# VHH binders against ENHANCER OF AG-4 protein 2 (HUA2): the designs that were tried, part 7

Target 1, 142 residues: ENHANCER OF AG-4 protein 2 (HUA2), of Arabidopsis thaliana (Mouse-ear cress) (q9xer9r771to912)
Amino acid sequence: EAAISRDAFEGMLETLSRTRESIGRATRLAIDCAKYGLASEVVELLIRKLESESHFHRKVDLFFLVDSITQHSHSQKGIAGASYVPTVQAALPRLLGAAAPPGTGASDNRRKCLKVLKLWLERKVFPESLLRRYIDDIRASG

## First folded at step 1 (VHH)

Design d02 (framework vhh_sonelokimab_d1)
Fold by ESMFold2-Fast, scan of step 1:
Structure d02 (fold): chain B 142 residues (1-142), chain A 123 residues (1-123)
Amino acid sequence: as target 1 above (142 residues)
Amino acid sequence: DVQLVESGGGLVQPGGSLRLSCAASGRTFSSYAVGWFRQAPGKEREFIGAISGSGGSTYYAVSEKGRFTISRDNSKNTLYLQMNSLRPEDTAVYYCAAKYGSRWYTESKYDYWGQGTLVTVSS
């Protein structure tokens, strides 16, 4: 079952779009994976997909999925899905590095990632000092 | 933290190729993004490019794209710079550097540096 859940999540990433429906379904699959102890595997799949993705708009879609999973996990503290908060925190340098690359072609990526980081700051999802450092890093390249 | 040691520098003829290595020691090399920099005589240090912790993403400065390739082998804790079609203007001390953080592909915030290896392109 664990392998089936992982494969289902990986397959969902291929057709991921920015719609509430698409992101919601992928988020549900990620939460299901957490029930099998696969939160770290799911985050590693997201990192690898982000790093291999050639289309910058697709990187934004993937990062919005990271946001959805993280926000759901934060609001569900004490339930199986809550495991994503610490897992994503550890992966933030790699996730942000892939989602918000440098260059003129990535200005939308940086703007969209900054909006997510600001929301996480407002909602106290991760430590304030950590989030402010990432916000400053992204701004320094724009 | 991480310690970095470059090797592979030397004298090479114009049009030739050279592969530099950077050996890392320390824990969790794959958690660090690593980059290559160079400093030519009388010039400021220049950023060549970087590679993500997993090796899945690379970034190259515009001027170096196409002639230089960055790769890494996390099982060997080693970073590589393959340099092709070398020109006299590529003569420089080449440094590898590592950082932990989101903006790995920018010049700033590299915390750990190697000692450098000299590359001379001359007839």
Scores: ipSAE 0.000, ipTM 0.145, lowest interface PAE 16.0, mean pLDDT 81

Design d03 (framework vhh_5c3l_4)
Fold by ESMFold2-Fast, scan of step 1:
Structure d03 (fold): chain B 142 residues (1-142), chain A 123 residues (1-123)
Amino acid sequence: as target 1 above (142 residues)
Amino acid sequence: QVQLQESGGGLVQPGGSLRLSCAASGFTFSSYWMSWVRQAPGKGLEVVSDISGSGGSTTYADSVKGRFTISRDNAKNTLYLQMNSLKPEDTAVYYCAKGLRYFDWSGKAFDIRGPGTQVTVSS
């Protein structure tokens, strides 16, 4: 069953769109994976997908999924619901490096990622000092 | 002024095909994801398919995968849905909808949709 959930999530990434419905479906699959102890595997899949993705708009879609999973996890009680927060925190340098790359071609990516980081800051999803550091780094890379 | 106008619906036999069109105006069509949404008699709205602004990414509901193809012509501001191997269960009003972006959350499934076009699959 755990393998079925993982494979379903991996398959969902191939057809992920920026609509609320698409991201919502993928988020539910990620939360189901966490119930089987697969949160770290899900985050590793997201990192690898982001790092290998050639289309900048797809990188934003994937990062919006990271946001959706993280905020859902943050709002939940218990280990299964909250398991993504520390895992995503540890992965942020790689996730952000892939989603908001340097250069003029990625200005939309950086703007969208900044919007997410500011919401995380306001909602206290991660430590303030950490989020402010990433915000400054992304602004400096433009 | 944003407008969406569907066409191409009609009566078709099971196993038949139809191509729906949606003419969009009043916004930068190529900058938005677009969706096809349907509502069967007595049922809620179902997202059938969506397509990215560039056309490079598409998704489909499990109920229509392998049978329906979404496409767009940004030069003509037109969205299409090619429907093959139609089944009686595909009978519905089909709506063209401006796809809701992740951060365009308004509390509703669709920000803007057209008046719809009726598809009836029967013998």
Scores: ipSAE 0.031, ipTM 0.388, lowest interface PAE 4.4, mean pLDDT 83

Design d04 (framework vhh_8pnl_2)
Fold by ESMFold2-Fast, scan of step 1:
Structure d04 (fold): chain B 142 residues (1-142), chain A 120 residues (1-120)
Amino acid sequence: as target 1 above (142 residues)
Amino acid sequence: QGQLVESGGGLVQPGGSLRLSCADAGFTFSSYAMAWYRQAPGKERELVARIYSGGSTNYADFVKGRFTISRDNAKSTLYLQMNSLKPEDTAMYYCARGYRSGWYETFDYWGQGTRVTVSA
């Protein structure tokens, strides 16, 4: 059910790591949430977690989860899971602002986020003009 | 959209062979990395083999040289050819669809798996 799926997803974020298994489990929970119309709530949880996260490596882990959810959703072409594509697109300024902050301490974050944006560009996940703008913005923050 | 359905498991004697199949009804099969995992009772799931969209493969050390993973994109089917089976290979085998972003892969388990028992 919706409440159980949402609570499971929120709990998974607390133990999220950059392993294939961890990101895979969290991605599956996010997809289940979308079946109950909760894609916007899931993305808001991700934004909140990213903005409150103090460890820069954890911010990268969370953004890799955003990438996983987004690319899985993109591949599903109009079913419940596909709702993440427009929801993430609307949230990109907040997601990227938190995941790839300015300053010398965040150069690894910016490099990793740039790699994700370039994959999205190559795979046509979001409009090219939008992605190129964010790529240029992040490069300028270095 | 894609439900993965595993088949081909069964009972076989040590040294025998089995071929597992995993069918995906989706049109996007060719864009995914695919994998076989297994889980023995009371043990964690472990990766057996993976195959990327480009055809590259990786194997766990304990099956290297004995198992072969392959895919048929036209049939949306993943295969695992298992040769020289050992009692230690006894497990439920799960087909997983993964999405590879370049630095990590995500895998989902679909269906109930297919049981492989290696016993004299």
Scores: ipSAE 0.005, ipTM 0.166, lowest interface PAE 9.9, mean pLDDT 81

Design d05 (framework vhh_7mjh_2)
Fold by ESMFold2-Fast, scan of step 1:
Structure d05 (fold): chain B 142 residues (1-142), chain A 121 residues (1-121)
Amino acid sequence: as target 1 above (142 residues)
Amino acid sequence: EVQLVESGGGLVQPGGSLRLSCAASGFTFSSYAMSWVRQAPGKGLEWIGRIYTSGSTSYNPSLKSLVTISRDNSKNTLYLQMNSLRAEDTATYYCARHYSSGWYKDYFDYWGQGTTVTVSS
């Protein structure tokens, strides 16, 4: 069950695209993984994929998946919500560092990640002071 | 008893194509991710790629344009399609089963005996 869900999720990342259908399927699989106690493993896998990804557009796709998982979990207040919200919060420095790296070549990444952070701020997904800190850090890294 | 048996190796000319097969038995094939790994004479092991339970694939970036991994769960068979073969592709090719140990990294718990591919003019 758990091992099969993990493998399925890892495989899903290889074909991930920015479409609602692709992100939605991967999100549902991540939620299933959390029901088997694998939320931390899923987040660690996402961090590793983001850090090893060479294509900047793929980094954005992966971060949009992080957003989808986080908001879906937050909205449903279930077992998955209890697992992913705090786990993603703890991982934000690593996730954002990989998805929105410093330098002029990553300006589109930073812009898109900033849009997600502002949405999280608006929807109260994470503490306001934490989100404003990351928004400022990303803006400063241009 | 878990068994993985590779086949389809042999002599092929440079620029040619070849398809290798791996017949799995003794376990629920559809529940496991599978990889292909090769070893050139006198060299170390080189990972080629993995196919997940979902059917999605991940490849060694240096080989991605030259190979395709697929599976047929109804036949318990894993495939490696190789195109534009070069002399440096001469190696013994192994299929390997991934084992997920929960919180630990994936590793290979079973290997086939290998099938030899020789690319020579």
Scores: ipSAE 0.000, ipTM 0.316, lowest interface PAE 12.6, mean pLDDT 84

Design d06 (framework vhh_sonelokimab_d1)
Fold by ESMFold2-Fast, scan of step 1:
Parts: sequence; structure tokens; C-alpha cells
Structure d06 (fold): chain B 142 residues (1-142), chain A 125 residues (1-125)
Amino acid sequence: as target 1 above (142 residues)
Amino acid sequence: DVQLVESGGGLVQPGGSLRLSCAASGRTFSSYAVGWFRQAPGKEREFIGAISWSGGSTYYAVSEKGRFTISRDNSKNTLYLQMNSLRPEDTAVYYCAADRFYSGSYLHPSEYDYWGQGTLVTVSS
């Protein structure tokens, strides 16, 4: 059910790590949520978790989850998988603002988020002009 | 938290082959995506290729595709670079690098977290 999937996803964010298993499990839960029409709610949970996260390394883990969900959706042919691409695109300013904040303490965050944006550019996940703008913005904040 | 040590470099004739090894120490090697880079005298560090933590995904720079093969053995904490049909322009210090990027994406040529000290490969008559 929808509530179970949403709650499972929200709980998963508390223990998320950068391992294949952790990110893969959370990605699968996000895709399950999309089957119940909850893609926007999942992205909003990710934004809120990113904005409230105190540890910069965990912000990177959360953004890598965003990348995993987005690339999975980009490769999908059905409506459930396709839901995340436009939803994440609309949320990028908030997601990137939280994951790659300005300041000297966040240089690793900006570097790792740039790596993801370059990957999205190479794989044509989002419009080139949009991705180039975000890449330039993040580079300018160092 | 990973340390990397390259080996297998040396002097080879043009047209020859070499296999480089990169030994990793630390419990987390299997969690890292790893790659090979090289730096020729007076040049910038050049990406050769990368392999995901599981070995299921590889990405090569276009210029090296077909001559060089990257593989890993997580049970031995070792990364390999097989180099065939070597040319004088392949002369460089070869570096092993590791990054804690998740396995769903290939790595960008720069911005690796951990680097070895390098092993010199000289291709000359």
C-alpha cells in the first residue's frame, strides 16, 4: 500500500549509506512509491531530509540516491519510472542548494555534485542548457 | 581510508604488452569505484578508464579503447590494467585511484579521493 511504501522510504533515509545495497534498496522503494502516484511526495521527502541534514557527507549520500532514482527513471519505458525525471528536474534548485551549499566546509559536496551533473550531461538525462547552468553556478560558489 | 600501491611498470619495446597491478589496503576497497590515470612528462594527468566496485561496469577514455583493459579482483583487493600494442607515446607514470562514488554511475576523469604513488612505464627501443 501507498502509506507503507512512503513510510518505508522515509525510514530508509535515516540509515542511508553510499553502498550499492543501501542506495539500491532505497531506489527500489522510491520506484514502488511512484507506482502509487507518490513521486512528488518522495522528492519532497528528499528535499526536506537534505535541508535538515547536519552532516555534509550524508547530504552527498542523499544526492547520490537522487541520482540513482533519476537514472533508473530515465532508463524506464513505463509511466512509473518516467515520473521522477520531470519531478527531479523541477526540484533541482532546492536539491542542489541543499546538497552542494556554498562555503569552504562544503567543497567535497560541490565536487561530488558536479560529478553527478556531468554524468547527467553526458547521458542526456536533463536538457544541456539547464545542466550547464547548474554546473557553472556550483563552480562559481567555490 | 584506502591506500593504493601500483606495480608492474618498466621498460618495454614498442608493440609490447604490460600488465599493471594496483594493490589496495583497507576493509573498504570493494565499496570503491577505481580507475587508472597516466601522466606523461610535461602533460596533464590523463584518464584511462574506471571500473565499478562490482566490476559490472567499465568506462574507458576513447583514445585508449581497444588497447587497454581494466579489471578487478575484490577477493585480492587488486585492480589491473592490461596494456597491449604499446607505443612510445604511452610513456608515462601510471596511477591507480579510488573514489567513494556509488556503483550506479561511471566516474568522471578527475576528483578521485585516493591516489597511489605511480609506476613508470617507458616504451622505447
Scores: ipSAE 0.014, ipTM 0.217, lowest interface PAE 7.5, mean pLDDT 81

Design d07 (framework vhh_etentamig_d1)
Fold by ESMFold2-Fast, scan of step 1:
Structure d07 (fold): chain B 142 residues (1-142), chain A 123 residues (1-123)
Amino acid sequence: as target 1 above (142 residues)
Amino acid sequence: EVQLLESGGGLVQPGGSLRLSCAASGFTFSSYWMSWVRQAPGKGPEWVSGISGSGGSTYYADSVKGRFTISRDNSKNTLYLQMNSLRAEDTAVYYCAKDIYGSGSFLETFDYRGQGTLVTVSS
């Protein structure tokens, strides 16, 4: 059920860690949500969690989850799973603004988000011009 | 226990070829993305190539596109990297890595990395 899947995903965000098990479990829940037409709602939950998160290392964990969901969706090329690629693309300015904020305290965030953007560039997940613009923006914000 | 055992490295001349193998055990190999990562002397790790669990999707770093081919044999739990037109800049220890849904460029998110195999490209 949609409500159960959404609530399970939201709950996973509260305890998300950078472990493979944690990210993998949350990714599976996100894919299940897409089957109920909730991909945009899942991405909004991720944006809101990223914007409200006070710990910079937690923002990296959340962005690695965005990467995991996006890569899984890209690899599947199926109707339900593939819905995350365009939804995340539209949300990138808000996701990156929260995950890789400006300032000296966020240098690790920017470095790790740049690694994700470069991976997406190499794997052709999003248009090259779009990714290069975000890479330049993040480099300029330090 | 997850085990990854690389082989096939060696000394080759520029323009030469090598085929690397990685024997995997301790997990459901076909269910995971696998990557090749290299580390050149005095440099940080660089993601080289990745392949989906089914083998249906393959990805390459710009530095190796058109020269390297990643493949896998799920019946043998083995990952391969065919390296052609080798350059001095390809000199590195090559590692097989278990990955999740394409986050293979982040070594800190890998659960396991193999022992590595040394590739030296010199005249």
Scores: ipSAE 0.013, ipTM 0.196, lowest interface PAE 7.9, mean pLDDT 83

Design d08 (framework vhh_5c3l_4)
Fold by ESMFold2-Fast, scan of step 1:
Structure d08 (fold): chain B 142 residues (1-142), chain A 122 residues (1-122)
Amino acid sequence: as target 1 above (142 residues)
Amino acid sequence: QVQLQESGGGLVQPGGSLRLSCAASGFTFSDYAMSWVRQAPGKGLEVVSDISGSGGSTTYADSVKGRFTISRDNAKNTLYLQMNSLKPEDTAVYYCARDWGYSSSLYEFDYRGPGTQVTVSS
């Protein structure tokens, strides 16, 4: 059921790391949530988690999960692709603002988020003009 | 306990071929995607190729497309990398690694073997 899938996804976020297994398991749960019409709720959970996270290293882990969900959805062209690509696009200002904050302590965050944005640009995941604007904004905040 | 053990590395001349093997144990092999990863001297890790748990989907780095072929035998818990038309630039330690299939080159591996040295030199 929907509630079980949402709760499982939220629970996974507490132990999320940047290993392929951790990100892969969480991505599968996000795809399952989309089957129940919960893609917007999943993205809102990710935004709230990113905004409340105090450890900059964990912010990168969470943004890598956003990358995984987005690229999987884009490549499969299924219900998840219909749901996550536009939902993540609309959420990018909040997701990037939380994952790649300004200041000297967040230099690694900005570098890693830039790598993600460049991959999305290369793979045509989102409109080029939108991605180039975010790349320029993040570079300016360093 | 998860264990991954590579074999098949060695010294080969440019244009030669090698076949790497990776023996996996301690987990249900067919449930996991698998990757070949390499590290050249003084460089970072490069994901060379990956394969889905069923073997139905494969990807390759642009640097090896058309030259390398990844495959697996789930009945034998073994991953393979056939390397043809080897170049000096392919000189690296080659690692097999366990993956989930929803990965990018940016993510870390949970489990990686000790590696096998491939040297391409005249």
Scores: ipSAE 0.164, ipTM 0.553, lowest interface PAE 3.2, mean pLDDT 87

Design d09 (framework vhh_sonelokimab_d1)
Fold by ESMFold2-Fast, scan of step 1:
Structure d09 (fold): chain B 142 residues (1-142), chain A 122 residues (1-122)
Amino acid sequence: as target 1 above (142 residues)
Amino acid sequence: DVQLVESGGGLVQPGGSLRLSCAASGRTFSSYAVGWFRQAPGKEREFIGAISGSGGSTYYAVSEKGRFTISRDNSKNTLYLQMNSLRPEDTAVYYCAADLWGYTDAEFYDYWGQGTLVTVSS
């Protein structure tokens, strides 16, 4: 069952779009994966997909999915919250490095990632000192 | 996406009340968090409050809590701001804005209305 959930999530990443419906479906699959102890594997799939993605617009879509999973997990009391918040926290350097690359061509990526980081700061999703460091790093890279 | 149009602004006396409306067009209004912001001449845009897509969660700026109430009617694709005990310093152009995630920072909202002027004066 676990393998089926993992494969369904991986497949969803190939057709992910920046719509509430697409992100919502992928978020629900990620939550289902956490029930089988696959939160770390889901985050690794997201990192791998972000690092291999050539289209900057698609990188933003993938990071918005990371945000959706993280916010959903933070708001829940249970398995998903326990799994995704610490797992995403540990993965932030790799996730942000891929989603908000340096250079003038990625200014929209950095703006949108900053938007997410500020939301996480306001909602106390991750430690303030950690989030402020990443915000400063992204600002410095553009 | 979503398009927004504010209405209900006007002249009101200090201590008075006013209800602003924000009409949304688009197929996914209930999927968006919607917020109210205001801007007085020479000032930055100020967050007033926001409401989640379902209406189950509301967020207010600390300074406005108790005087202003945000509500929505998804069946009418409309957002409301009820303003009570109005003061001259509430004079501003009031904007509604939509975002998927409901940020409090004005810079991150991608969909904005044109604004409606509220003047609080005798």
Scores: ipSAE 0.012, ipTM 0.218, lowest interface PAE 8.5, mean pLDDT 81

Design d10 (framework vhh_8pnl_2)
Fold by ESMFold2-Fast, scan of step 1:
Structure d10 (fold): chain B 142 residues (1-142), chain A 121 residues (1-121)
Amino acid sequence: as target 1 above (142 residues)
Amino acid sequence: QGQLVESGGGLVQPGGSLRLSCADAGFTFSSYAMAWYRQAPGKERELVARITSGGSTNYADFVKGRFTISRDNAKSTLYLQMNSLKPEDTAMYYCAAEIYDSSGWLGYDYWGQGTRVTVSA
């Protein structure tokens, strides 16, 4: 069931780490959720988790999961697999605002998010003008 | 927060052996796949050996049969046993935890400065 996949994904976020194993498992759950039409719910869970997370290191882990889901979705054939690309695009201001906050304490967050955005630009994951705007915004914040 | 500290490098003659260690402090070592990389002067950094959190191993063809990667999760330590060393094995050796990387190419995080291995007569 859809609810089972959603609950499994939400539970996975509580123990998410920056390992390939952890992010890989969470990415597979997110793709399964998309098959049930739950891509928007998954992205909203990610936004809420990012916005409530107090540890800057954990914000990077969550954004790397966003990256993994997005790149996997971009490479997929068919509509269901590709649903995260437009859903994440719409959520980028909230996702980036939480993952790459302003201030001296978040310089590593901004650097790591910039690396992801530049890779998305190179791989044509999102429109160039949109990505360049976010890159400029993050650079301007520190 | 955590750090990795490499040790065990040195000067050895061809045919000799060395054991490299990578010790963790404050890291969730047992949750990570771990790897050894090396970089010779003027060359690209290359994967030497990898071990998953579950203990499965993977070796580069140029060290298979000569090197053995192992881990001790209770001691939070990664090892590389290097036998039958050749001049071509001369390099700086780095240990890395298998951290997610968006490029998929640099999927490991390097925590230390490495340990130098020199194989010469």
Scores: ipSAE 0.238, ipTM 0.666, lowest interface PAE 1.8, mean pLDDT 84

Design d11 (framework vhh_7mjh_2)
Fold by ESMFold2-Fast, scan of step 1:
Structure d11 (fold): chain B 142 residues (1-142), chain A 121 residues (1-121)
Amino acid sequence: as target 1 above (142 residues)
Amino acid sequence: EVQLVESGGGLVQPGGSLRLSCAASGFTFSSYAMSWVRQAPGKGLEWIGRIYSGGSTSYNPSLKSLVTISRDNSKNTLYLQMNSLRAEDTATYYCARDLYYGSGEWSMDVWGQGTTVTVSS
């Protein structure tokens, strides 16, 4: 079942869009994967997809999925639901580097990622000093 | 595969109390936040509250003093305790699996069929 959940999640990433339904379905699959101890593998799939994605608008869609998974995990006061918070924290440099690249073509990406980072800061999802550093780094790029 | 089934509805006298149950199957219940939502006849959906996997809760401020949401993860069951019921609480009550959409939004992707509560003498 672990392999089935992982394969379903990987397949879902190919058709991911910015709609509530698309992100919601992918979030469900990610949470199911956590049941089988696959949070790190799910995050690695997200990093790989983000790094290989050529369309900047799709990078935003993928990062909104990261936000969805992360905040769902943070809002769950249980063990299984909370598994993504530390895994995503460790992956933030790679996730943000791919989702909010430098250059004028990525100004929307940076704006959207900054909005998410500010929500994480407000909701205390990750350490304040860490989030402020990433916010400053993204503002300085481009 | 994924299913939610509400029970415990019925006719209740004004001022009475009632506990609704929601039996979950086909998914890892303990990993999800769960919500209760109601719909009075001829009106829209009204969110009642949410319980997170660890047991903490968030309520509609207009209903907070009248309801308590709880869960038993060992039984895959969600509960809604209602006290001091009034005629205006007459509605179909739904349980729903709750997902965080991203950008601050929550979305409910799996709904029960509903259980009807009628508050009348």
Scores: ipSAE 0.000, ipTM 0.169, lowest interface PAE 11.7, mean pLDDT 84

Design d12 (framework vhh_5j56_2)
Fold by ESMFold2-Fast, scan of step 1:
Structure d12 (fold): chain B 142 residues (1-142), chain A 126 residues (1-126)
Amino acid sequence: as target 1 above (142 residues)
Amino acid sequence: QVQLVESGGGLVQPGGSLRLSCVASGFTFSYGSSYAIGWFRQAPGKEREGLSSISGSYGGSTSYSDSVKGRFTISRDNAKNTVYLQMNSLKPEDTAVYYCAARFGSSWYEGHYDYWGQGTQVTVSS
């Protein structure tokens, strides 16, 4: 069910870790939510969690989840799960602003987010001009 | 600290199947970490041959040598910290000691594998 999938996803964000098992479970729940038309709500939950997160390492974990969802969605051309690509694209300024903030304390965050953006560029997940702009912005903010 | 233990080898007839397991300890399969686990084999009097790899970076990627492509499949079970090699349509020339190996921090084709298991014997004969 839609409500159970959404609640399970939201709850999983509280215990999300950087293990592939943890991120994989959360990714499957996000894809289930998209089948019920909840992709925008899932992305909004991720934005809100990222913006409220006080631990910088947790912000990276959440952004790795964004990457996992996005790459899975990109591979699902023509399926409901593919809805995450345009939804994440629209949310990138908020997602990246929270995950890779400016300042000296966030250098690890920016480095790890840059690796993700470069992978997205290589795999043509989003338009090249958009990704190059964000890469340049993050590099300049350090 | 990093240890790899292979299992699942044995004697099988031509055309048969085996699944090899590689249990990793001393590290976790982490999202975003740069690592690869590869399967290799070596028969007596022959050079060590790379067969297949699976990477840990992000969505992951798999690769296969031409000699096994279409017959062998690499997979991982992150909950068990285990990498598998499913071997189908086995031939006598597949007889070898099979090794799993791990590396960190570089592209799979240019990286050397830093950690190696002890190997498991696969014999394909009537």
Scores: ipSAE 0.006, ipTM 0.454, lowest interface PAE 9.1, mean pLDDT 84

Design d13 (framework vhh_etentamig_d1)
Fold by ESMFold2-Fast, scan of step 1:
Structure d13 (fold): chain B 142 residues (1-142), chain A 122 residues (1-122)
Amino acid sequence: as target 1 above (142 residues)
Amino acid sequence: EVQLLESGGGLVQPGGSLRLSCAASGFTFSNYAMSWVRQAPGKGPEWVSGISYSGGSTYYADSVKGRFTISRDNSKNTLYLQMNSLRAEDTAVYYCAKVGEWLSDYRGFDYRGQGTLVTVSS
């Protein structure tokens, strides 16, 4: 019940992979957290995990989870849609800065994050002008 | 290119055990999650078990939890499925499958091997 979902979500991040099953389970936990008013805490946990993560492939996995949560929330009604879409939008500079860092070692990260941003653009998840600016920023960094 | 070769299937009595192996080549095995999928006679494919790229997370269909164990050896590019307490309903061709990334088209398959037949019967 109270915050058990948050602890479960945080634990799930330690074993997260980019498979549909792994991402799906973590997404369900994030949605459960939103029911308890914890959407901002979930996004903050994701930001902190992304910023502290040393393995670039893990940063991609975490950003794919951000994508899953965001798109699920965008397509759903109620608490999740009200909480995650605006919360992720506000966090995008920090999320993208961590997930798609500059430099040659992060070229795969930038390519994969660009693919996500293009899907968000196609599906109208966030304002077009905002997404195009982030796309341009990432392209300019490599 | 991508090759997945399953082995270890055979005839076994109910309650018996088998260990399946999948030798992978043609891709960086340690970068991909892997799955076992089975297809029983006259039925569609059923996902059985999955393992993360590092081996740190494992997942099972409810029908096999507590009986099957998935594992991998990234140094040998090999995936394993230890099957215990086998039942007649476990009879199927078992396939090793390379799992798609999150952004893969969910309507398509990555790669499956040729399969190995497991028959649970007296």
Scores: ipSAE 0.041, ipTM 0.426, lowest interface PAE 4.5, mean pLDDT 84

Design d14 (framework vhh_5c3l_4)
Fold by ESMFold2-Fast, scan of step 1:
Structure d14 (fold): chain B 142 residues (1-142), chain A 122 residues (1-122)
Amino acid sequence: as target 1 above (142 residues)
Amino acid sequence: QVQLQESGGGLVQPGGSLRLSCAASGFTFSSYAMSWVRQAPGKGLEVVSDISYSGGSTTYADSVKGRFTISRDNAKNTLYLQMNSLKPEDTAVYYCAKGWYSDTLGEYFDYRGPGTQVTVSS
């Protein structure tokens, strides 16, 4: 059921860690949510969690989950998984603004988000011009 | 099963150079980011350098930037670390590490090798 999958995903965000196991489980739940047409709701949950998160290291964990969902969707042949690529693309300004904020306290966040953006550029996950713009914006803020 | 085997460590004078190699097997090497991590006596693990699955992106810790170069040969399933201008503070066991996720870049890994000792001393 859609509601059950959504609630399971939201619950997983509260205990998310940077392990392969944790991010892998959350990614699977996100893919299941897409099967029920909930990709936009999952991305909105990620945006809200990122924007409300007070710990900068937790923001990186959440953005690594965004990367995992995006990469898995990009490589997936199925229609449900493919829905995340355009949904994340539309959400990038909000996702990056929360995950890689300006200021000296967020240098690690910006460095780690830059690594992800460069990987997306290398793998042609999103349009090159869009990714280069975000890379330049993040570099300029630190 | 994942196997990683480092080689090339040893004793070197300050200012000297060493080249480390890591032979990888048991996984699709070309599909994973790889890292070199080290542990100095009495200290925690430090990620020294990482490299993307294709070799197109690399990063370095501030402590080694400009002195160390990471590279990979996907045809040979081998990771390298060229270490120049070595300092006593570079003394550590150096580990080859497989990225924790197939598409990851960065400091997180799910496997590491047994390590190779690098000693920089006069």
Scores: ipSAE 0.015, ipTM 0.254, lowest interface PAE 6.6, mean pLDDT 85

